# Designs tried in a protein design chat: VHH binders against Protein SAR DEFICIENT 4 (SARD4). Part 29

Target 1, 283 residues: Protein SAR DEFICIENT 4 (SARD4), of Arabidopsis thaliana (Mouse-ear cress) (q9fly0)
Amino acid sequence: QNYTVSSPSSLLLMPSWSSSSSLPYMGVKLVTYFPHNSSQNLPGIHGSYTLFSSTTGQTLATMDGTVLTLYRTSSVSGLGSKILARDDSQVLIMVGSGALAPHLIKSHLAAKPSLRRVIIWNRTPQRAQELAETLSKDPQHKEISFDSHDSLDQIIPLGDIISCATNSTVPLVKGEFLKPGTHLDLVGSFSHEMKECDDNAIQRGSVFVDNDTAMIEAGELAGAFERGVIKREDICGNLVELIKGDKEGRKSSTDITVFKSVGSGTVDLLTAQLVHETYLSRC
Key: E = the ipSAE of ESMFold2; O = the ipSAE of OpenDDE; V2 = 0.75 times the mean of E and O plus 0.25 times the DockQ between their complexes.

## First folded at step 30 (VHH; framework vhh_lunsekimig_d3)

Design j1 (from n12 with P100K D103E; at its last fold request DockQ between E and O 0.11; V2 from the best seeds 0.00; counts 0 for: pae E 6.7 > 2, grease 26 > 24.2, placed apart)
Fold by OpenDDE, fold request of step 32:
Structure j1 (fold): chain B 283 residues (1-283), chain A 121 residues (1-121)
Amino acid sequence: as target 1 above (283 residues)
Amino acid sequence: EVQLVESGGGVVQPGGSLRLSCAASGFTFSDYELYWYRQAAGIERELIASIYSGGSTYYVKSVKGRFTISRDNSENTMYLQMNSLRAEDTGLYYCAADYKSGEDWLFYDYWGQGTLVTVSS
């Protein structure tokens, strides 16, 4: 729900809850949008998250909602890659260099210890270069080679894992350049207009989703259905099914796998639970 | 001090035209990708047009052929020429700038205060 507080300022509320004994919480992601803050050189957008007990209704914790989102999003992608990408993956292509990119890179490096090289691409090469340089100085990743490249098409064939975090409305990753065995991680799109890869990539790959909402919201999938590229029943499974072993992931080292994630309030809640309970364990 | 200031909004009849401006100050305007968003009452904010690095542009389908986005780096100003306006174009129009090349709008660097466009008879 979006509420106008004082035009043009607004409040966005994204609630989620669970009655499960293993997740006895409810939570609300709060986003405030205050454009006038720019006049004071302050951020205009603020994210917060409040965690409540689903049994008592008590407020348990407040968290930075923006940071929470960055970590939960990248973790889900990392988990998808952990399951679907080859265990001998060496090269990660990062498509995009925004706020999420560093987190995605870190999550993938954690999920796939075989990775040794990261190549970053951005529409503006300088931005990719800056991120690569920043990460190359990180003492936690000394064993990793960080590069940037100005041509996405040229580096796509090098990628064992390709992670995309853009809101591009023009397909960036072209299926024709995907080599056999590639895992394609799609994170950026959340509307029908947004497409990080073309239909060829979708056709060539075994497609998985973090949750079924992706089939409705993600342009790569929703549009593909509309265009008759693939059918809903062609989706191979969701993240929970993969984790449970109800659906088979990668079948061959030559398979192309596609993982589209759009996030959910449930994942926010799970992440908040982890943060809260971890904190309590340290007190 | 960073500022994005929209102007040019107003009331116009269906079929009419408006030209919105977004004046930027306090940052290196030429280095940023630029966006126009709009938000109608009770509806989520939507991206309607953008100028990316290299000069490529995007338009949402509903405005394609009617709206034109442009920028003048020498004047630190972005424009939105809106022709053949329709009632459904009514809303608050926001300009935004992002250095990080088109990531989630939640993380955009700068936003304007918005300008109201009303299309009605």
Scores: ipSAE 0.297, ipTM 0.682, lowest interface PAE 1.6, mean pLDDT 93
Fold by ESMFold2, look of step 30:
Structure j1 (fold): chain B 283 residues (1-283), chain A 121 residues (1-121)
Amino acid sequence: as target 1 above (283 residues)
Amino acid sequence: EVQLVESGGGVVQPGGSLRLSCAASGFTFSDYELYWYRQAAGIERELIASIYSGGSTYYVKSVKGRFTISRDNSENTMYLQMNSLRAEDTGLYYCAADYKSGEDWLFYDYWGQGTLVTVSS
C-alpha cells in the first residue's frame, strides 16, 4: 500500500506473513520516498523492516530495509543463475554499477564457480571503471578478471550470464546481441515504468520469474504482453516451481534463459527470519 | 519538485547544426550524472551521450565526433551541440539525470518531456 505524504513524497507499507504454522513470523517493510532529498545529498528512498511473532505479536527485530533488500535480491538472482545458467559459464556481464552490483557479482560468482571474467558497464563509464578496480583488489577474487567497457552492445555477445540492476526506463540489453546459451538476469525492472531489455530478448528467451507478481509489475513483461510479443502462458515457470521440480529449467546448452525478479514480501520475510535466527544463534 | 525541461529543438537541413538545452531545478545539479537520449519513430529511447558529475563524457558511435555534451553548473543547464546533422538524427530528444552515488539506486533517474528535432530539406 502506497500513501502520499506530501506530493511527490510517499510512504509504502509492504506487509508479509505466512499461513504456515512452521513459520511463526510476520513483518512489514516500511519504505519512504522523498525525491527532493537530492537537494540535501540524501538518498530519496529509506527503508526499515520490522519482524513480529505471529503467535504473540511481539516485536522481535527491526533491521535496515536497504541492507535486507541488497542481500535478498542478490540471493534470488544467484539462485536463478545456479538453476538456469550453464555450468560452464565463463563470462559475467554486469549492467549497472550501483549498490546492488557488487552483491550480484558475488552471488553469481558463487553460483557458477566456472566464471573467470566480469565486465561491468554503466551509463557513466567512470563508475563502472571504479567498481572494476575495487573488485580487482579483493583477494577473494584472485582468479577473476574484472574490466569495464564503454559500449554495452559490444560486450553483450561475450556474456554467458548477463545481470542487470539499473533504474532504467529505457531498454539496455538488445536481444539481437544475445548469443545462444546466455542467461539474462533482470533485477532492476520492478515497476511498470522500468525496462532493462527489449522485446527481442523476451521473445528469444525462455522466461522465468521469481514470483507471479513479475507478470504484472515488470515493465518489460507487462509491455510485451500488451504488444502481443508473448502471452502470459509462455512464462516457463516461477522460482518455487523450479525448486520443487514442477517446471523444467534450462533444456539445452543453446537455450537463452531469462530470469525476471521483482521481489516479494515472502522473500523479505524469509530473509528477515534468517537474519534474526542467525543473530539469536550467536547469543 | 524536480524538473528537467528540454528546449532548442526544431527543423534543420542535413549538414546543419542545432543546440539543445536541458534546464534543471529541484536538486543539487553538480551532484548529478546527466544524459541525452533520443527516440526515433517506432523505436525505444536510446542513450546517445552522457556527462559525469566531474565532467568526463561518453558518446555512442553514431554521434561521436558530431555531438558534444556539456554542462554549466552555474546555470543548472546541460547542453547538446549537434553538428553535421543527418536524417537519421530525427527524433524526440530527452534529458535525464541520476544522482552520482549508488546508495539510493531505486529512483535515481529524472526525465524531461523531450524536444523534437527534425532533419529535412
Scores: ipSAE 0.073, ipTM 0.556, lowest interface PAE 6.7, mean pLDDT 84
ESMFold2 (binder alone), look of step 30: mean pLDDT 80; pTM 0.797
OpenDDE, look of step 30: ipSAE 0.017; ipTM 0.451
ESMFold2, fold request of step 32: ipSAE 0.032, 0.038, 0.013; ipTM 0.542, 0.520, 0.441
ESMFold2 (binder alone), fold request of step 32: mean pLDDT 81, 81, 81; pTM 0.802, 0.801, 0.799
OpenDDE, fold request of step 32: ipSAE 0.233, 0.274; ipTM 0.671, 0.686

Design j2 (from n12 with D103E; at its last look DockQ between E and O 0.49; V2 from the best seeds 0.00; counts 0 for: pae E 7.5 > 2, grease 26.6 > 24.2, SAP .679 > .668)
Fold by ESMFold2, look of step 30:
Structure j2 (fold): chain B 283 residues (1-283), chain A 121 residues (1-121)
Amino acid sequence: as target 1 above (283 residues)
Amino acid sequence: EVQLVESGGGVVQPGGSLRLSCAASGFTFSDYELYWYRQAAGIERELIASIYSGGSTYYVKSVKGRFTISRDNSENTMYLQMNSLRAEDTGLYYCAADYPSGEDWLFYDYWGQGTLVTVSS
């Protein structure tokens, strides 16, 4: 479902549907990749999502695919921290300051109302500083302090929740700096070459995934399996199993928990349904 | 086609200097954030310096005051001036580029092949 349009540009089609009568929807996410857009100050990725009735085929909603992805991804991470992070968490470290970062911050703040401090790091520190300044002005977060810092290694030991959303192929979070009781949220690694943490973080942590494809697609997990750092049976559970109570989450206040997400078409469909139903309730 | 090519590596004695270059092609160089990474034997690459599209710079503590990153957008080239070199500076030096758009969490960095710097007596 990936088509080259004009090298290096491409079109990706990601359909999803359910055979369940309780989810009578189907949809398609359309994504374009146009890397030459940088010369025109335009984003290189554009997306759209169309939701249909699976009963009638009627178009129910059309929404921006980028917005859908931002909300879906951050909501999954927020649910992960709600289940796995300590209830007395106070400090959030945000690694990365791209478009997903403000959504992740909002989701973690909602998941753990005890959070009071957010420290942002980015490889280009000016972007982290700008995001911290922007968030500081939001009256919605007036009880939260927002800062930026130019040394990731120095702030990692402060974090109760550490969320990573980067395109890094070089590990950023070193396990040796994780304090006991930290929750590590890994969003950015969705391919074999990408990784946001080292093997020590994986080895020290109790590792959970959003769904089983993370064990194939996430570079820091796939690589760790290949190197023998961790085995597939050492993965402590997926998000559905945690929600249903089939798998135990955090066992103690000193456990380090790691949640790796890569996303799925089913989550995209459920998020689109939520947006559609929320819009109808407003009208 | 996107390419980054490092040059200027070599063997120097402690206290010496080297200037690394990273020649870029295949993208609008002036829009990109640029980085130097270092990889010592047996460890992963580490970020050591960055330069923003507007020219602002960042350095890790171990190289501050000794290394200077710069860019020449008219020549599509980034530089790393390395002074007062120490044995611990030995390693492969890579340049990397990333577009700072709001979509940056979904892209790979562009990487060079690396140039070797050896500091020994």
Scores: ipSAE 0.016, ipTM 0.491, lowest interface PAE 7.5, mean pLDDT 82
Fold by OpenDDE, look of step 30:
Structure j2 (fold): chain B 283 residues (1-283), chain A 121 residues (1-121)
Amino acid sequence: as target 1 above (283 residues)
Amino acid sequence: EVQLVESGGGVVQPGGSLRLSCAASGFTFSDYELYWYRQAAGIERELIASIYSGGSTYYVKSVKGRFTISRDNSENTMYLQMNSLRAEDTGLYYCAADYPSGEDWLFYDYWGQGTLVTVSS
């Protein structure tokens, strides 16, 4: 539930719960969105997460909701790549250099061991370069080449996996530049006004979602439906269906696959469970 | 209160020149990074030039050597000098402004309404 505090600032509450013995928890993610904080050189998004026992109602843990979201979001994208991207993928294009970008890069690298090169693009080239330099110094990624580039259109054809994490309202990834076999990971958009790729990309690709909410919230999809680019029934499947094998993922090495994720309270709860139980096991 | 107003658009012959202006008001102009976009008929909006807080500039390949972005902070105005214009440069030109932040999401704080540039013989 989204509450307007003072336009355009808002409070988002994301509760989830389970009575299952395998997931005996309740959780609430609280997110404040203050886009004008940029004028004060402050982050515009703040998250907090509280985990409860669904058996006793006791508060079990409080967590940084922002950090939790970074990990769960990037993990979902990585899982998408693991399932849908080619196993011989070598080049990852990272579109955006914000807080989520390093997590996404690490997740994709873990999901596809064949990756050897990462090229980062950002609206501000210097920031892309800084991120590339930072990651190049990480001992865990010594076998990976990190670069930045100032032209997105020029590097799109090079990408085996393209991951986008922006709030852009202008399409960044153009379908005409996608090579056959590309996996396009869309993470940034969460409203009808936001879209990280154009209609051509959507039309050329086999489109998958992390959950059905993406078809409602994501501008790339909701807008595409409205414009008659694709139909809702043209969506090839969701993440659970892919995991279970109920839906076929990539059909050929020349397919373009598109994975749009928007997240869910359930994934937050599962992530919180993992964090909490891991912590307890180490005490 | 906040406004970006483009001007200078019009009809010009191939090889001609045109100078666009973007007049800003209602915010601290000097603190913002500035952008020119254009949108041709049937084509999605594209970034063509940028000027960042440190004074560095960016140009899309198709306009490099022909277009020059600049700003006058004393006048709260951004400019785009367009030389050697081509038919392919025809479109609606938008200016945008964004405050630099650590997150650096591609979210622009302010947009203009656009000015039309038509290059035709």
Scores: ipSAE 0.018, ipTM 0.436, lowest interface PAE 4.3, mean pLDDT 91
ESMFold2 (binder alone), look of step 30: mean pLDDT 81; pTM 0.797

Design j3 (from n12 with P100K D103M F107L; at its last look DockQ between E and O 0.11; V2 from the best seeds 0.00; counts 0 for: pae E 12.4 > 2, grease 24.7 > 24.2, placed apart)
Fold by ESMFold2, look of step 30:
Structure j3 (fold): chain B 283 residues (1-283), chain A 121 residues (1-121)
Amino acid sequence: as target 1 above (283 residues)
Amino acid sequence: EVQLVESGGGVVQPGGSLRLSCAASGFTFSDYELYWYRQAAGIERELIASIYSGGSTYYVKSVKGRFTISRDNSENTMYLQMNSLRAEDTGLYYCAADYKSGMDWLLYDYWGQGTLVTVSS
C-alpha cells in the first residue's frame, strides 16, 4: 500500500498477519520516502514497525524499522550460510561497510564457527578500515582477524563466504574470481536497478532465494532472466523449502552457492515477535 | 531538484590530457561522498576514483598516478584531471554522489548523464 504524501514523497504500509495459533501476532511496517531529505542531510527512507496481538488487538510493541530490518536481514543471511556454506569455511569477505555490515558479519560468524578471518571492502575505503578497526576491539570476536582491503577483485578469490550489502547499481563481485566452494550472500539488491554481482556469478552458482519475490525484485536475478543467463526454473529453492528439507542445498564442496534475499512481511513479523519476546524476557 | 552535470569530455590523442567537471545542485555538497565511474562499450560501469566528504581519495590501479580527483565545495563542483590518456580510457564518464551516512544500503545514488571521452589517433 503506497500513498503519495506530497509528490514525490510517499508513505508505504506493509501489513502482515498469520491465522496460526502458534503465531498470534499481526503488525504493520510503516515506511516513509522523502527523496528531497538529501538537501537537508537527512535519510530519505524511515521505517517503524508496530506489533499487535492477533487475539486481542492490543498494541504489544512499536520498534524502529531500521533496527528491525538490520536484525531480520542479518538473521536470514546467517541462516542461508548455515544451510548452504561449507562447514569448513575460514574466510569471510564483507562487501559493504554500512550499518548492516556488522550485523551480517556477526550472523555469518555464528552460522560457521570455523570462520577465523574477515576482510572488509567498501566503495569508500576509509569506512571499511574504520569498521575493521572497530570490530578488532570487540572482545566477543578476539579470535577473529579483521582487516580491510582496497581491491575487491584481489580478495574475492580468498573468500569462502562473501556477503554483499551495498546500494550498487553496477556489479561488484565478478564470477570469474569466485573459487569453487564459495557461498555468495547477496543482500543489497532490492530494486530493479541494483546489482552486486555479474551474470557470470549467477551462471556459475546454484541460486537460492529467501522467498520467490526475489525473482521479480532483485536486479541481478530479473536481469539475468531477461538476458537469458538462467531460467526461473533454474532457481534451486527458497528458504522455507530448504528448512523443511523439500529442496537440497549444497551438493558438493566445490559447488558455488548463491543466496539472494529481498525480505518479506512474514519475516518482518517473525523478527518483530523475536525482538518483543526477547525484550519481555529480559524485564 | 537534485542535478549532477558532467562536462569536459571530448576527443584527444594518446598521451593527452582532459579535465572533467561535475557541477552539482540541490543538496549540501560538502556532506556527500563523490565518485567518477567509467563505462566502456559493451561492459558494465566501473568505479575509477572517489573523493570522500573528509577529503581522502581513492583510485583504481589502472588510473592511479595518471588521474587526480578533486572537489571544490565552495563551487559545488567535483573534477577529474586525466593525464597520459590511453586508448583503453575511452568511454562514457559518470559522476555520482552518495549521502553521508552509516546505512549505505539505504542510500540513494545520484548520477549524472555522462560525458564522452574518446582517445584516438
Scores: ipSAE 0.000, ipTM 0.213, lowest interface PAE 12.4, mean pLDDT 80
Fold by OpenDDE, look of step 30:
Structure j3 (fold): chain B 283 residues (1-283), chain A 121 residues (1-121)
Amino acid sequence: as target 1 above (283 residues)
Amino acid sequence: EVQLVESGGGVVQPGGSLRLSCAASGFTFSDYELYWYRQAAGIERELIASIYSGGSTYYVKSVKGRFTISRDNSENTMYLQMNSLRAEDTGLYYCAADYKSGMDWLLYDYWGQGTLVTVSS
């Protein structure tokens, strides 16, 4: 829910709550938009997250909402890869080099220990190169080879896992270049106008979603439905169904799997719970 | 100092035209993907047009054929030519620049202050 504070500044509130004993929390993600901050060389966007007890109503913690979002988003993608990508995956293609990219890379590497090479692509090749160089210096990833490339089409066939985190409204990943057995992770699109892959990719793949909202908000899916490329009932399952084993994930080593994520307030809350309880355990 | 400054907004009658400008300074303009967003009252900010470093463009369906996004890297300025304006085009228009090509607009590098466009008879 968006509120205009003083034009052009605004406040976005994203509340979530649970009375379950396993999740006895309330949380609110707060995002402020203050474009005028640019005149002062300050960020114009700020994210905060407040965690409350659903039992007592007490404030338990405040967190950086932006960082929380980066971690929860990448973790979901990693979990998707854990479930759907081949266990012998060796090459990760990172499409996009924004703030989420390093988190996604780390998450996928954690989820699939067989990964040995990461190739980063960005519309601005310099940014991809910088990220690759930065990550190559990380002692935690010494055994991983990091590269960048200026042609996405040329590296797509190399990818065992392809993770996309862009705001592109033009399909970047072309289905015709996907090799059998590829896992395609789509994270960037959050509107009908945005899509990171073409219809061919969607058609060739077994499509999964983090939650059903993806079928409404994600351009790759919503648009595909409208264009008659696939049907809603062709979606193979959501993340919860996969976790529970209610839906089968990858059926063969030659299957292409597609995982589209859009996130949710619930995942924010779960992430905040994890952060809070982990903190308490270390006090 | 990094700045994005929108201009060109105003009041116009339905069917009229406006040309918005976004003047950038303090960063390598040519390396950035550029975006026009708008926010109507009570509605979430929405992407309406984008232009990439290579010159390719995108338009949301509702403005396609009516709006034209362009950039002049030599002047560090992005433009939005708006023709055949409609009442539903009313809103605050924001320019944004993103080097990272990140996930969503929350992570864009730079935003303008916005310029108001009012389409009314």
Scores: ipSAE 0.000, ipTM 0.263, lowest interface PAE 12.0, mean pLDDT 91
ESMFold2 (binder alone), look of step 30: mean pLDDT 80; pTM 0.793

Design j4 (from n12 with D103Q L106V; at its last look DockQ between E and O 0.22; V2 from the best seeds 0.00; counts 0 for: pae E 12.3 > 2, placed apart)
Fold by ESMFold2, look of step 30:
Structure j4 (fold): chain B 283 residues (1-283), chain A 121 residues (1-121)
Amino acid sequence: as target 1 above (283 residues)
Amino acid sequence: EVQLVESGGGVVQPGGSLRLSCAASGFTFSDYELYWYRQAAGIERELIASIYSGGSTYYVKSVKGRFTISRDNSENTMYLQMNSLRAEDTGLYYCAADYPSGQDWVFYDYWGQGTLVTVSS
């Protein structure tokens, strides 16, 4: 639920729970949006997550919602590329250099150890250059080449995995530049007006989602349905179905795969549970 | 309500200069990454220049050295100074604004309505 506090400021509440005894937790993600904070040199977005016992109602943990979201979102994308990207993938294109970008890069590198080259693009090229420089200094990434590039259209044909984490309402990735066998990871579009790729990318790709809410919330999917580019039944599966083996992922080395995530309360809950249980195990 | 309003377009001779302005309202201007795009008839809208809130700038090859992007956060206005104009610079010029993304947000790119620049004899 999104509540206007005082225009343009808002509060978003995202509760989640499970009826399963194997997941005896419930929680709520709280997010505030205060765009006028720039005059205070503060972030415009703040978040918190509160985890409760679903058996007693007791508060178990409160954690930073922004960090939780960064970790959760990147892990979902990494799992998507582990299942859907080609095992011989070598080049990762990172579209966007915001807070998610270093986490997404790390998750994709872990998911596909064959990756050796990361090219970062951002609308402001200096930010991409700074991120590339920072990552190249990490000893754990010694065998990885990190670069930035100021022309997205020129680097898209190089990508085996392309990860997008922007808030764009204008398509950035054009399907005509995708080479056969590319895995396209779409993270930023989680509202009706947002989109990171054009209809051609959606039409050429085998499209998977993190959960079925993506078919309503992701602008490039909802819009593609409305324009008749694809049908809802053309969505090849969700993440749970892929993990269980109920749906096949990549069918050939030349197929283009598209993974669209919008986030879910269930994934937030599982991540918060993992953080809480990991903390307890270190005591 | 968010508004971006371009101004400063017009007809100019080759080799001339124009300054475009983009006046913004309805959001915290200094938090946003800002862009100029142009669109000639029958051609896809193309990025010209960008400026980050920290002052970093980017220019495409066709305008680098001729165009200068700037922002004035106190006036909520972005500018594009266009020098040494060529016939190929003719088109509809748009400003755009973008906020750094995070999932679970209701955020959009904001676009102006455009201002026409015609470079002709």
Scores: ipSAE 0.000, ipTM 0.181, lowest interface PAE 12.3, mean pLDDT 81
Fold by OpenDDE, look of step 30:
Structure j4 (fold): chain B 283 residues (1-283), chain A 121 residues (1-121)
Amino acid sequence: as target 1 above (283 residues)
Amino acid sequence: EVQLVESGGGVVQPGGSLRLSCAASGFTFSDYELYWYRQAAGIERELIASIYSGGSTYYVKSVKGRFTISRDNSENTMYLQMNSLRAEDTGLYYCAADYPSGQDWVFYDYWGQGTLVTVSS
């Protein structure tokens, strides 16, 4: 549920719950969107998460919802790459250098050990360069080459995996520059106005989603349906179907795969469970 | 209150020159990074030039050496000098402004309505 506080600022409530003995929890993620905070050089997105017992109703934990989202979002993208990207993938293109970018990079590197090069792009080249330099100093990634580039169009053809984490309303990744065999990971868009890739990318790719809500919320998909670029039934599957093997993922080494994720309250709850139970095990 | 107004568009022959202007009002112009976009018929909007807070500039490959982006903070105006124009440069040209922030999401605070540039013989 989304509540307008003062346009364009809003409050998002994301509750989820389970009575299963394997997941005996309730949770609520609270997210505030204040895009005009940029004028004060402040983040525009803030998240809080509260975990409850579904057995007793007691508050078990409060967590930083923003950090929780960074980890669960990047993990889902990594899982998407593990399933859909080629096992011989060598180059990762990171589109965007915001807070999610380092998490996505780490997740993809974990998911595809064949990766050896990361190229970061941002509309502000200095930001991409700074992130690349920071990551290059990480001892856990000493075998990975980190670079930045000022032209996205020039590096897109180099990407075996392209991960996007922006709120762009202008398509950044152009389908015409995608090479065969590319995996395109779309994470940033969560509204009809947002679009990280063009219609050509959607049309050329086999499109998968983390969950069906993506077909409603993501501008790349919802708009594509409206424009007649693809049909809803052309979506190849969701993440659960892929995991279970109910849907086929990549069919050939020359396929372009597109994975759009928007997240869910269920994934937040599962992540919160992991955090909480891990904490208890260490007490 | 906030406005970006593009001007200077028109019809020009191939090889000709044109200078676009973007007049800003209602915000602290000097603090913002500025962008020129264009949209040709049947093609999605594309970034063609940028000027950042430190004065650095970016150009898409297709306009490098031909287009020059600049700004006059005293006049709250951004410019795009376009030389050696080609038929492929035809399109609606948009001005955008964005305040630099640590969050670094790719969205723009303000957009203009666009000015039409037509390059034809």
Scores: ipSAE 0.019, ipTM 0.419, lowest interface PAE 5.9, mean pLDDT 91
ESMFold2 (binder alone), look of step 30: mean pLDDT 80; pTM 0.792

